VHH binders against Hydroxyproline O-galactosyltransferase GALT6 (GALT6). Designs and how they scored, part 7

Target 1, 215 residues: Hydroxyproline O-galactosyltransferase GALT6 (GALT6), of Arabidopsis thaliana (Mouse-ear cress) (q9lv16r187to401)
Amino acid sequence: NIMELPCGLTLGSHITVVGKPRAAHSEKDPKISMLKEGDEAVKVSQFKLELQGLKAVEGEEPPRILHLNPRLKGDWSGKPVIEQNTCYRMQWGSAQRCEGWRSRDDEETVDGQVKCEKWARDDSITSKEEESSKAASWWLSRLIGRSKKVTVEWPFPFTVDKLFVLTLSAGLEGYHVSVDGKHVTSFPYRTGFTLEDATGLTINGDIDVHSVFAG

## First folded at step 1 (VHH)

Design g48 (framework vhh_8ghr_2)
Fold by ESMFold2-Fast, scan of step 1:
Structure g48 (fold): chain B 215 residues (1-215), chain A 124 residues (1-124)
Amino acid sequence: as target 1 above (215 residues)
Amino acid sequence: EVQLVESGGGLVQPGGSLRLSCAASGFTFSYDSYIGWVRRAPGKGEELVARISPDSGYTSYADSVKGRFTISADISKNTAYLQMNSLRVEDTAVYYCARDEFWGSDYYPGFDYWGQGTLVTVSS
């Protein structure tokens, strides 16, 4: 299924998805499972919400301006994650991963943690906030000793068989994703992928979609 | 022209250490690559032991090796390493270095290119 977005998105545009994640299924796709002879099928539960652009030529796959991919089960890390990326002419960009809070360096993506932590702390992102500025503010609070070290947790926002309301909004600095009224993650605009290029939305995977609307 | 060449396998005593190297050619350690170590023990299926995203620095480990093995990458040398400490007899396996062509897509990235494998034997 595809929702057309004639003329693309504009600043302040919102897309709302009401849906419910499905329980894990047995997956035998080699790209997902790496299943070998004698192995059991991998159990996965995931869905993709993608903003697509127009094809450059016939026969080409549409560019993925935003690939938003919650993985409830079956990620190779064994943890629930939300992965975000772009893809143009089968070339993926650098993935941004939002993962549950981690306690050890050997399992952590620092960039992913920082971005996910923004949800727990501020419950919002504005055009005037810079990631480095936010990090500096956080460091200043720690340095002056007015706040003890607080463990900030990023709870994975989706649960199997639980209805959710996801809002994707186009801000000045990037896309913002909220679930059930709480900011979950943001994806900065990337070179070569502009709001006006986002002419389609697709939703696929382990999800029962109840409604989708743009405003 | 993509090639992965492993080295460093051999015979080691229980409790010993060994470092595997994976030299990559035909691509760079950048956003289109994850590097993983997959092992196959005699009579068993494949087990993903460790993964690294050289671009982000993200690492992950199988529970069976966590705290004992460390994966790393040297971008300037285009080489990944698996440092194996406190080796056990059950770590005996052929170890493969593998690269994913399209990381950041479709959850469990499938490995597109594999090395030849290097045998690690842990015995007295």
Scores: ipSAE 0.013, ipTM 0.224, lowest interface PAE 8.8, mean pLDDT 72

Design g50 (framework vhh_5j56_2)
Fold by ESMFold2-Fast, scan of step 1:
Structure g50 (fold): chain B 215 residues (1-215), chain A 126 residues (1-126)
Amino acid sequence: as target 1 above (215 residues)
Amino acid sequence: QVQLVESGGGLVQPGGSLRLSCVASGFTFEYDSSYAIGWFRQAPGKEREGLSSISGSYGGSTSYSDSVKGRFTISRDNAKNTVYLQMNSLKPEDTAVYYCAADWYEGSLYDEYDYWGQGTQVTVSS
């Protein structure tokens, strides 16, 4: 699914996607980092919603202004995850991940919901991961290992074969994503990407798209 | 293809210094804040230990494990796509194979795994 946005987005614009996630399929890509000897095919269910801009040079891939990637099954962490990122000239930026992480103390949970964690913030590391790490960096904890500590359960908003309504809205400081009327995550505008640059929308992956509306 | 190659290891006496290099290929240090490169070591029969890290484009944030803080310094040369570990005041306990590793996000299920070099041996002994 492709939708053109000839004049880009404006402040207050929104895109609504109505769809159903598909059941997991067998993925045998040799690049999947499975460390288990004798593993069966990896089961994967994910989809991608991307805002794209115009390419600066002919022959390049268009920039991905927003890469929104719900992973219902098959993420390396073993958890349902929503990743968000940008890609400019084939270089990915810092991923923002929404998973069962505890929110920072100054970003309180509301009705048990956990706010989306930013990958580049070492202060978002759980105390257990900080204890196991010999450095304070979040990425070093990821390289050493992916230990789990008790965290607040974040309700993942997508379920296989369940119809959802996702709204992507353009706010003052970033994109806001709601699913079934509940705020799920936000993605701050990044350097080099403006609202007017978002001239295309693509939806791909393990999803049956029922409708897409812009307004 | 992402590849990391370490060099600069060798035999050194206690109190000596070495500089390790890690040359990266298949990605660049220029536009992406998502890269992080770190140094690790592993002695025979011991667990792998994280030592130091350097991250991308916000000016190269660095971190150090307490065991090496004040003795080791991480730096980068973006033009050479190389990360260095300057090791001073070496001790026999620093004897290990030293590895560099990169964490690089590529926007897919495959982009959250580690890339590792082959390692370089450092021996601190008389």
Scores: ipSAE 0.005, ipTM 0.170, lowest interface PAE 10.9, mean pLDDT 69

Design g51 (framework vhh_5j56_2)
Fold by ESMFold2-Fast, scan of step 1:
Structure g51 (fold): chain B 215 residues (1-215), chain A 125 residues (1-125)
Amino acid sequence: as target 1 above (215 residues)
Amino acid sequence: QVQLVESGGGLVQPGGSLRLSCVASGFTFSDWSSYAIGWFRQAPGKEREGLSSISSSDSGSTSYSDSVKGRFTISRDNAKNTVYLQMNSLKPEDTAVYYCAAEPYDFLTGEYDYWGQGTQVTVSS
């Protein structure tokens, strides 16, 4: 799905996405299969919502001003995560990660509507790096050592096969994301991009999109 | 336009040594240090296997597969955008094409997955 925003966004603009996450699938991409442990295939359920800008040169990838990536299953941490970032000319910036609890009747419910905070970078890994160097272990070990969570835990807002309403709002200092009427995370504006640069919206991945509204 | 280029492969006798180099281009010096880099190999008709990795920091955490532990050493020089694999006590079963790879930023989508083209290592008398 691609939605055009021909005049870009303005302060106070919002986009509403109504959708339903799909169950995990076995990843078929050969490079992703390298992330598996032993003979086990990686099971993944994720989708991405991206604000795109215009490319300046033909053959260039368009800027991804906001990359919003809920990961219900398959994240290296083993937990459900929302990862946010910006990509320009195939270079990713610093990732902002929110890690939450699963929505289950048999699990402890964590009460908390907390802004997503940037994870601190940490290259120290305590896993058995020198004893295990299978491709899957190598990729995952590096990511585990990269950042640490610095915020209070909150319930993960998405559940497989459950309809959700996500609102992305353009605020004074950044984008704000709400799910089912509750604030989930914020993404501060990055230098080099203005709201009017956000001329497209794409939604891809393990999701059934029911409707998208811009206002 | 990120590119990885391997070099240093060749023919060597059993028990010999080689040093492979992996040079990155299209990265700035500040960007290069943010990537973990690994070495892989693939022999004809076999799956690609991971050999060694080095984390994003200068002289950071390293890992090695059991087949090469104690014989191979990975190192990096961030000022030269280069990662090395020092291979000692080479055996005929080390014969393969050797690849370097930078860990993709988004491993679940596989975006920005940087692989080199490979360098042939042949261990034979």
Scores: ipSAE 0.006, ipTM 0.252, lowest interface PAE 9.4, mean pLDDT 70

Design g52 (framework vhh_5j56_2)
Fold by ESMFold2-Fast, scan of step 1:
Structure g52 (fold): chain B 215 residues (1-215), chain A 127 residues (1-127)
Amino acid sequence: as target 1 above (215 residues)
Amino acid sequence: QVQLVESGGGLVQPGGSLRLSCVASGFTFDYSSDYAIGWFRQAPGKEREGLSSISWSDSGSTSYSDSVKGRFTISRDNAKNTVYLQMNSLKPEDTAVYYCAATEYGDYWQSYEYDYWGQGTQVTVSS
């Protein structure tokens, strides 16, 4: 699926995707000829949601301003993950992953649990002790801004054959991804990518897309 | 053309350590590289398992499967075009053929996404 964003995105823009992940399929691509006699094929269930820009030069790959890749099954780690990244001129940036995590007590990953990081403004620097000074602090906070990385522990938000509503929001410091009304992950804006550059959205993979709309 | 050669496998006792090396030729790993490198293993009668990954376009985005997290460490030496897998606290269940693989696409970690594969190196953990 393709959706055009002819004027790009602006601060506060939202993209909503309503879809349903498909069951894992057996992957027997010739590239996996390393499978030995008696080995079973790899079972995969994943999809990609990508914000793309325009090519700077003909013959180049279009830039991927945001690559969002939920992997329900088939990740090399054996766990459900959500991977995010950018790609410009075939150069991938540093991948950001939300991965399954192990319980401290039993050393086993809780079924469906995922550890994610998000970037959020640190407003603990402001105080209401003096009412008149709060307005000044609020004004300064808007100019300076301050973000911090926090860890959020969530059940993996996607399930085979279950409808979901995913919202991708363009915030002040980055993209925010929510599923079924709950925040899942955030992706900070990166050098070389502006919201106005995001002129296309593509969705591919093991997913039945019911609707996509921008607001 | 890219070629990968694994080395460092062998026989080791339970609780021991081994360091595997993956030497790449036909290209260099640098900040402009679009390659991702993964370590995989396969034991007789078992499915192929991903162990650890790193992207050459990444500077510190290493990941590990749960079965080896805390025991194995992946690292690279860009000047030598070499990736290492340091394996500690080895168990009999770690016995397998270990493979190094590279791909020009870093957005997948499934084996079918990897375009270049080494021939593998045998690791046996027994007394």
Scores: ipSAE 0.000, ipTM 0.233, lowest interface PAE 14.5, mean pLDDT 70

Design g53 (framework vhh_5j56_2)
Fold by ESMFold2-Fast, scan of step 1:
Structure g53 (fold): chain B 215 residues (1-215), chain A 126 residues (1-126)
Amino acid sequence: as target 1 above (215 residues)
Amino acid sequence: QVQLVESGGGLVQPGGSLRLSCVASGFTFSYESSYGIGWFRQAPGKEREGLSSISSSEGSYTSYSDSVKGRFTISRDNAKNTVYLQMNSLKPEDTAVYYCAAGDLWEYDTSAYDYWGQGTQVTVSS
């Protein structure tokens, strides 16, 4: 499942994906089946949404400008996870992981909570005990122009067999991902991976894609 | 470009031990990801089988096939960009060429392991 973006992306661009995650399957691939615990097969449900650039040379892997990978089941941590990263010439950058935990013990259903790191618009501290640190934090932010990173807790946004609407938006400081009208995660722009270079979108994995459109 | 070089193979008697090393270049071990390094082996006339894997994440999840669980231990040294396979209590049936491979552990396409080392021979005999 490939969608072309012939002019790349610009600030304010958005991509909408309407889809439905598939139930977990028993993983047959030997490399993943090595992750089994006890005597049972590893059950996996995951999909990838990737913005891709053009290759510089034949035989090269295309750049992954944004790799967005929700894992409903089967992550090595045992938790529902959304992993975000970049990749160029098989050099993965520093992965950002949004890890959930299960609200109830149900092996066939994902209903956990996701703790995602995102950048706050403004750097602010509200604790009474840390009043003296507010000036230092403001001073540093003023010098480097960077927002303070915070951890946000969310319910894991994907459920097996439930239709979702995912919107990927190109914002001022990074990509923003919303599901069913609620902001889920953000991925700051990285040097060498500009949104103007994003000429393709691919969606693969345990998902039934109903529609994809750009605007 | 990702390159993998195995070393540490050789001749050993039954019950002996060997430590294999896999040195990676063009690949980063120090990040949170589904990407990682796996150890595989191929004996004459048999298909290549997976033995163990270690993730690139800081928490380093490890896994083992049933045939080597309890005898083999995988570890990494990120400062040296090296993954090790410690093999204890070796048996004649462990005789094979041992390979390390880099890949995305969550990619369903079997082409996910595009980068393989040349292999190192392990022979277990008296």
Scores: ipSAE 0.011, ipTM 0.346, lowest interface PAE 9.5, mean pLDDT 71

Design g54 (framework vhh_5j56_2)
Fold by ESMFold2-Fast, scan of step 1:
Structure g54 (fold): chain B 215 residues (1-215), chain A 127 residues (1-127)
Amino acid sequence: as target 1 above (215 residues)
Amino acid sequence: QVQLVESGGGLVQPGGSLRLSCVASGFTFDTYSSYAIGWFRQAPGKEREGLSSISGSYEGSTSYSDSVKGRFTISRDNAKNTVYLQMNSLKPEDTAVYYCAADFEWGTYDLSEYDYWGQGTQVTVSS
């Protein structure tokens, strides 16, 4: 599915997605499954929500301002994962992953714990000088390690064939993702794009989308 | 085990053309599968630079660096598990070792994060 956001997003905006993850399919690609030749296929279930920018160079994909990718089954780590990232001109940023807490692989259930990071900018330490190269400023802030991180442990919020309500909201410091009324993860705003640049939303993968609306 | 093997390099005069091939083994190019394959090059004394990529999604999105846009074309043959780089209007500054690399589409397209690299094939553009 594709939803247009003609004027982009503003602070306090939210997007609600009501959907249901599909049953896992048999994935035979050994790159994804990490199986040797002749081994049985592994089962995969994953989907993605992406905020896209309007400005695109001909022949290139639109910028992915936010890539949100829950992986219920089939991540190469063997664990349930929620991955978040940005992509501009073939350049993916640093992936933020909510990784499974269990130390041993268990493909029977996706109701595991995941560790997610809540990021908050510490403006008391990092330079507050405005720069025309906002992307460089963001990378510098990350490199300095002055951001305050809080690790949060949650039950993995998605289950095959179970309806969920996902809310993506634009907060002061970043995007916040809640599922069924519970905060799951946060993704800090990255330089190079404003909320007004988020003019499209796409939803793809192993998901039956029931409704999508903005407020 | 995932492997990438490049071929098609060689010596060419300025203005000439070459087609590089990258044969993948250990995984299958299906239009519904998620992965990315890119072409990179490295000249002596310089950093490795990205040139072009193609995604494994249904649409097969492509991208190009400014230095090669309009001269190079990336394509794939899913039945042969092969990615091609057609290089036209070659210049002496295109002289480099050319690599193909693969990564998960849902992971990263950052040059530093590609999972698998080929051994490279030498392209020399001179008179």
Scores: ipSAE 0.000, ipTM 0.121, lowest interface PAE 16.1, mean pLDDT 69

Design g55 (framework vhh_5j56_2)
Fold by ESMFold2-Fast, scan of step 1:
Structure g55 (fold): chain B 215 residues (1-215), chain A 127 residues (1-127)
Amino acid sequence: as target 1 above (215 residues)
Amino acid sequence: QVQLVESGGGLVQPGGSLRLSCVASGFTFSEGYDYAIGWFRQAPGKEREGLSSISTSYGGSTSYSDSVKGRFTISRDNAKNTVYLQMNSLKPEDTAVYYCATDYWDESGYLPQFDYWGQGTQVTVSS
């Protein structure tokens, strides 16, 4: 599932993805298994939608200008999550996490909209997400001037085996994601990448893709 | 690949000073990416203690533990991929192995943020 964008994106560009999330499967990825010590496998349902740039040098991985990763099941937090980030030269930036409510007939949306949690700078550290099973991780979390979670209550927009229409648009300040006509999340533009650099779109994971088209 | 290398440790007398360096390789500090880099220490038989941190995107946002506030200063040089810890007015209690670590957030978020630790540099404060 690759779509080429030879001239990149422009302000106001839209990409529409129609698909259905798949049921959870057994995942033996070492990263996930490490968090569930003692289990033979972890059940996961997630997919990735990525805007990619051109390789600067042969042998490099292409930049992932926007990595959009809905996790219906299997996130370490135990919550349904949409994680967003940028990766350049195999180096990930600061992740933006959108933690929502579990779906399944528990839909509560603010009239006409769905909003995502976002990370922001916060000098007070009280979130349990700051803690990790690895020793000393909470020390750095308490001592850093990094982004911290800012919560806005929202229902998770994806459900297993339910068809969705996702629209990714290029706005003035960043990318905007809508699902079934409702705004879900935004991703501010990162330094070093312009819209014209986004020359490819890939979709992978626990998803049946029905159609993809650019506007 | 990605590595952090500490240097600048050694033997110093009480009241002395040392400057530690932490050089990152395999990735570049950039204002477009919000990395946190911190200094930790561990003495024999004690838990690892966080000392200080600095962000790369927020232009000098720093934090310090109470045990070192006013004596230690963290700084960075993004062009050199280096973080420094200036340690002044050293005490015997500051004797420890000093480590640097950086926030790492993989695409899955399944690994702890501190996958990139250095090997440490020994600081001994003794008369």
Scores: ipSAE 0.011, ipTM 0.216, lowest interface PAE 8.8, mean pLDDT 71

Design g56 (framework vhh_5j56_2)
Fold by ESMFold2-Fast, scan of step 1:
Structure g56 (fold): chain B 215 residues (1-215), chain A 127 residues (1-127)
Amino acid sequence: as target 1 above (215 residues)
Amino acid sequence: QVQLVESGGGLVQPGGSLRLSCVASGFTFDDYSYYAIGWFRQAPGKEREGLSSISSSDTGSTSYSDSVKGRFTISRDNAKNTVYLQMNSLKPEDTAVYYCAAHRYDWFGSEAEYDYWGQGTQVTVSS
């Protein structure tokens, strides 16, 4: 699916995608020759949602202002993940990776990539005066041996053959992604492209797209 | 993490030959970890073009684009953790920066999204 955004996005804009992930299939990348005879093919279920800008030069790929890539099955880690990135003039930026059911709150990276749960935490936590009290409780639990590390539960929001409603919102400091009304990830704005540059949206992969709305 | 280093580029006359090398670190070519290694090129003002690939499987399955089939040959040396591109019958239109990339089979998507890329090596075919 391709949706045009002729005037780009503005602060407070949102895009709603209603869809359903497909079951894993046997995948063969056209760059890759047949694997060893008798090997089982890799089973993959993933899709991508991308905000695109205008091409800087004819013959160049359009810039990808936001690449959002849920992987339900087939990621090298063996876990469901969401990977986020940008691509400017055929150069991919630093990937941000959200993984699985549990995450260590005190770890900023996974496999050298910055965890997107860090920004989800920063953007979704409304100002509450209880933060100092919560920090003190966590410290005390560690001191008395009741807890070794703070963990953040991050449930992967997509399930094969289950309808979902995804909302992508343009906030003050980045994009926010919610699924079925719950905040899932955030992606900070990167230097190079403004919201007004986001003139297209594409959705591809193992997904049945039911509808897409911009507001 | 995975790193790739290309070498072997240079200036060559039309009709000549060159052999490019791609040395990998962070994984090995005798590993059945579902890696494929490919060669790409990009000339000034043109999009990046895929040329050839070889799998890390024990069969070493290969593929070639139509523009180089019969002139270029991809091969690997697992003991040296190196992939080669033998380029014969070079033409001025083969002038480009040549890149080595590694791709894992266990995720799908754009060729750029999950690939590890080398720095590139310049090939110039000129009289």
Scores: ipSAE 0.005, ipTM 0.174, lowest interface PAE 10.9, mean pLDDT 70

Design g57 (framework vhh_5j56_2)
Fold by ESMFold2-Fast, scan of step 1:
Structure g57 (fold): chain B 215 residues (1-215), chain A 126 residues (1-126)
Amino acid sequence: as target 1 above (215 residues)
Amino acid sequence: QVQLVESGGGLVQPGGSLRLSCVASGFTFSSDYSYAIGWFRQAPGKEREGLSSISGDYGGSTSYSDSVKGRFTISRDNAKNTVYLQMNSLKPEDTAVYYCAAVEWYDLGPDEYDYWGQGTQVTVSS
């Protein structure tokens, strides 16, 4: 459930999580059901990996330095999603999402394509990284700003009842997430938190955790 | 703190139209993409029914229940931080108290940021 990191994280630190996502359950919370047609229960499968800091006040929830939330089924968009964010003093920051691309609303679309941001070092995108869908994002990025983030289209990395190996690493510009040896997404460091502040890791939700290692 | 205020309800003849408004405070649709707004209704003696939703992302992903699809349209005005429900071809069966609600999609289970408005009465009658 919780893993302690007494000295926090340092540059180059990594955490490896081995687990299996659970099958979708019927969610009875009407708040979630509002994003599905009618008042029927929504089928949901999601889990959270969170890096936590120390509480400022006793009795408060600890700050969430990194909130990583894969949603296999049940996101309001109807698509598989990986959402990332921070939460400090009960205030959520701006969410970064890897959203489903060309997904459907059926059960089989949990293994659909997702569009994620990653931080390229210096080189241009290679042709091996599915240029077709990236062309539209590239155009939008040039119009809006000079972001160093590159959007890529991948198969969604999680499947119900399939064992995965997730590695979270602390890089120069932010956290990097790989699944089964493939880079999936990156999350830039945000002001107000340092790597040394990350003193705990929690894993919750629709997941069977087999092992967790820090290195 | 998040707050929602509905308006625009009233009495209308069958076949008529109404536009409901939901004004949000405590967050903004242009910057807080993790919020979604939904419209619900409840008639006397019946359970609360979900009708439509709109997300805070680009353009907003929309959803509709079968009972209102093709007749109701959800939209938003980011400058006014307002979500609308345009209701056309109203029927007596649409008579209910209409509510808007905001939800944060980060949490599964009880959402501590969930907010509901007070509701606005819609009556469709001759």
Scores: ipSAE 0.000, ipTM 0.184, lowest interface PAE 13.9, mean pLDDT 71

Design h01 (framework vhh_7pa5_2)
Fold by ESMFold2-Fast, scan of step 1:
Structure h01 (fold): chain B 215 residues (1-215), chain A 122 residues (1-122)
Amino acid sequence: as target 1 above (215 residues)
Amino acid sequence: QVQLVESGGGMVQPGGSLRLSCAASGFTFSSYAMSWVRRAPGKGPEWVSTISGSGGYTSYADSVKGRFTISRDNAKNTLYLQMNSLKPEDTALYYCAKLYWGTSEIPYFDYWGQGTQVTVSS
């Protein structure tokens, strides 16, 4: 599935995708050599939602301004994950990876938590700022006690054969993704592409797409 | 041009330890998950371990869990595999492999190194 966005996206734009993930299929690609000889095929269930830019060179793939890739089954970690990235001229950027726990279908997990990996440079800056803040508040915390930080937990939002409503919105600092009314992940805008460059949307993989709306 | 060069293999007694290294060049190392894959004599390739681009997420084959540790140094473009409590069954050529999972629907290893031999015997 391809949907054209001739004038690109603007701040506040929304794209809504209604769909249903498909059951895992047996992957028989001989390049996936992670199986023992003669053992069962890898079971994979994944789909991708991509915002595309215009081709700069004939014969090349369009730029991927946003690559959003939920992996329900088959990720190398063995966990359900959502991976996000950019791709320009077949050069991938740094992946943002969110690992989830399934609460409803996973007997071992009652409440889900999404953990997102961030770039090393951003994590380093955040850690340095946090240490400075902790040092500055050292004296005060002894008088009035500690403040608790807010932590957010949510289960992996996709389930095989369950209808979902995904909303992708263009915010001030990046894209925001919600599923069934719950915020799932965000992806910061990256250098090289503006919202106006996002001239196409594609959805592919183990998914039955019911409808797509742009607004 | 992508290059992956493994080193650190050798001969060791059962229960011994080895640390493998893989020097990567020709791509943005920190942007890609990296894996170790081994091939025992007369057998097909067996996946051993994968690490995410930042190093925050790791995964291991059941046969090596608790004994092997994968890590990376993105400033040095180097991947590592610390192998402890080695068994004769760990004898294999060990390959450094770059994981590709993007525009294709199927994850696969797009580049492999030459391999480094690990032999565990008395």
Scores: ipSAE 0.140, ipTM 0.579, lowest interface PAE 5.2, mean pLDDT 75

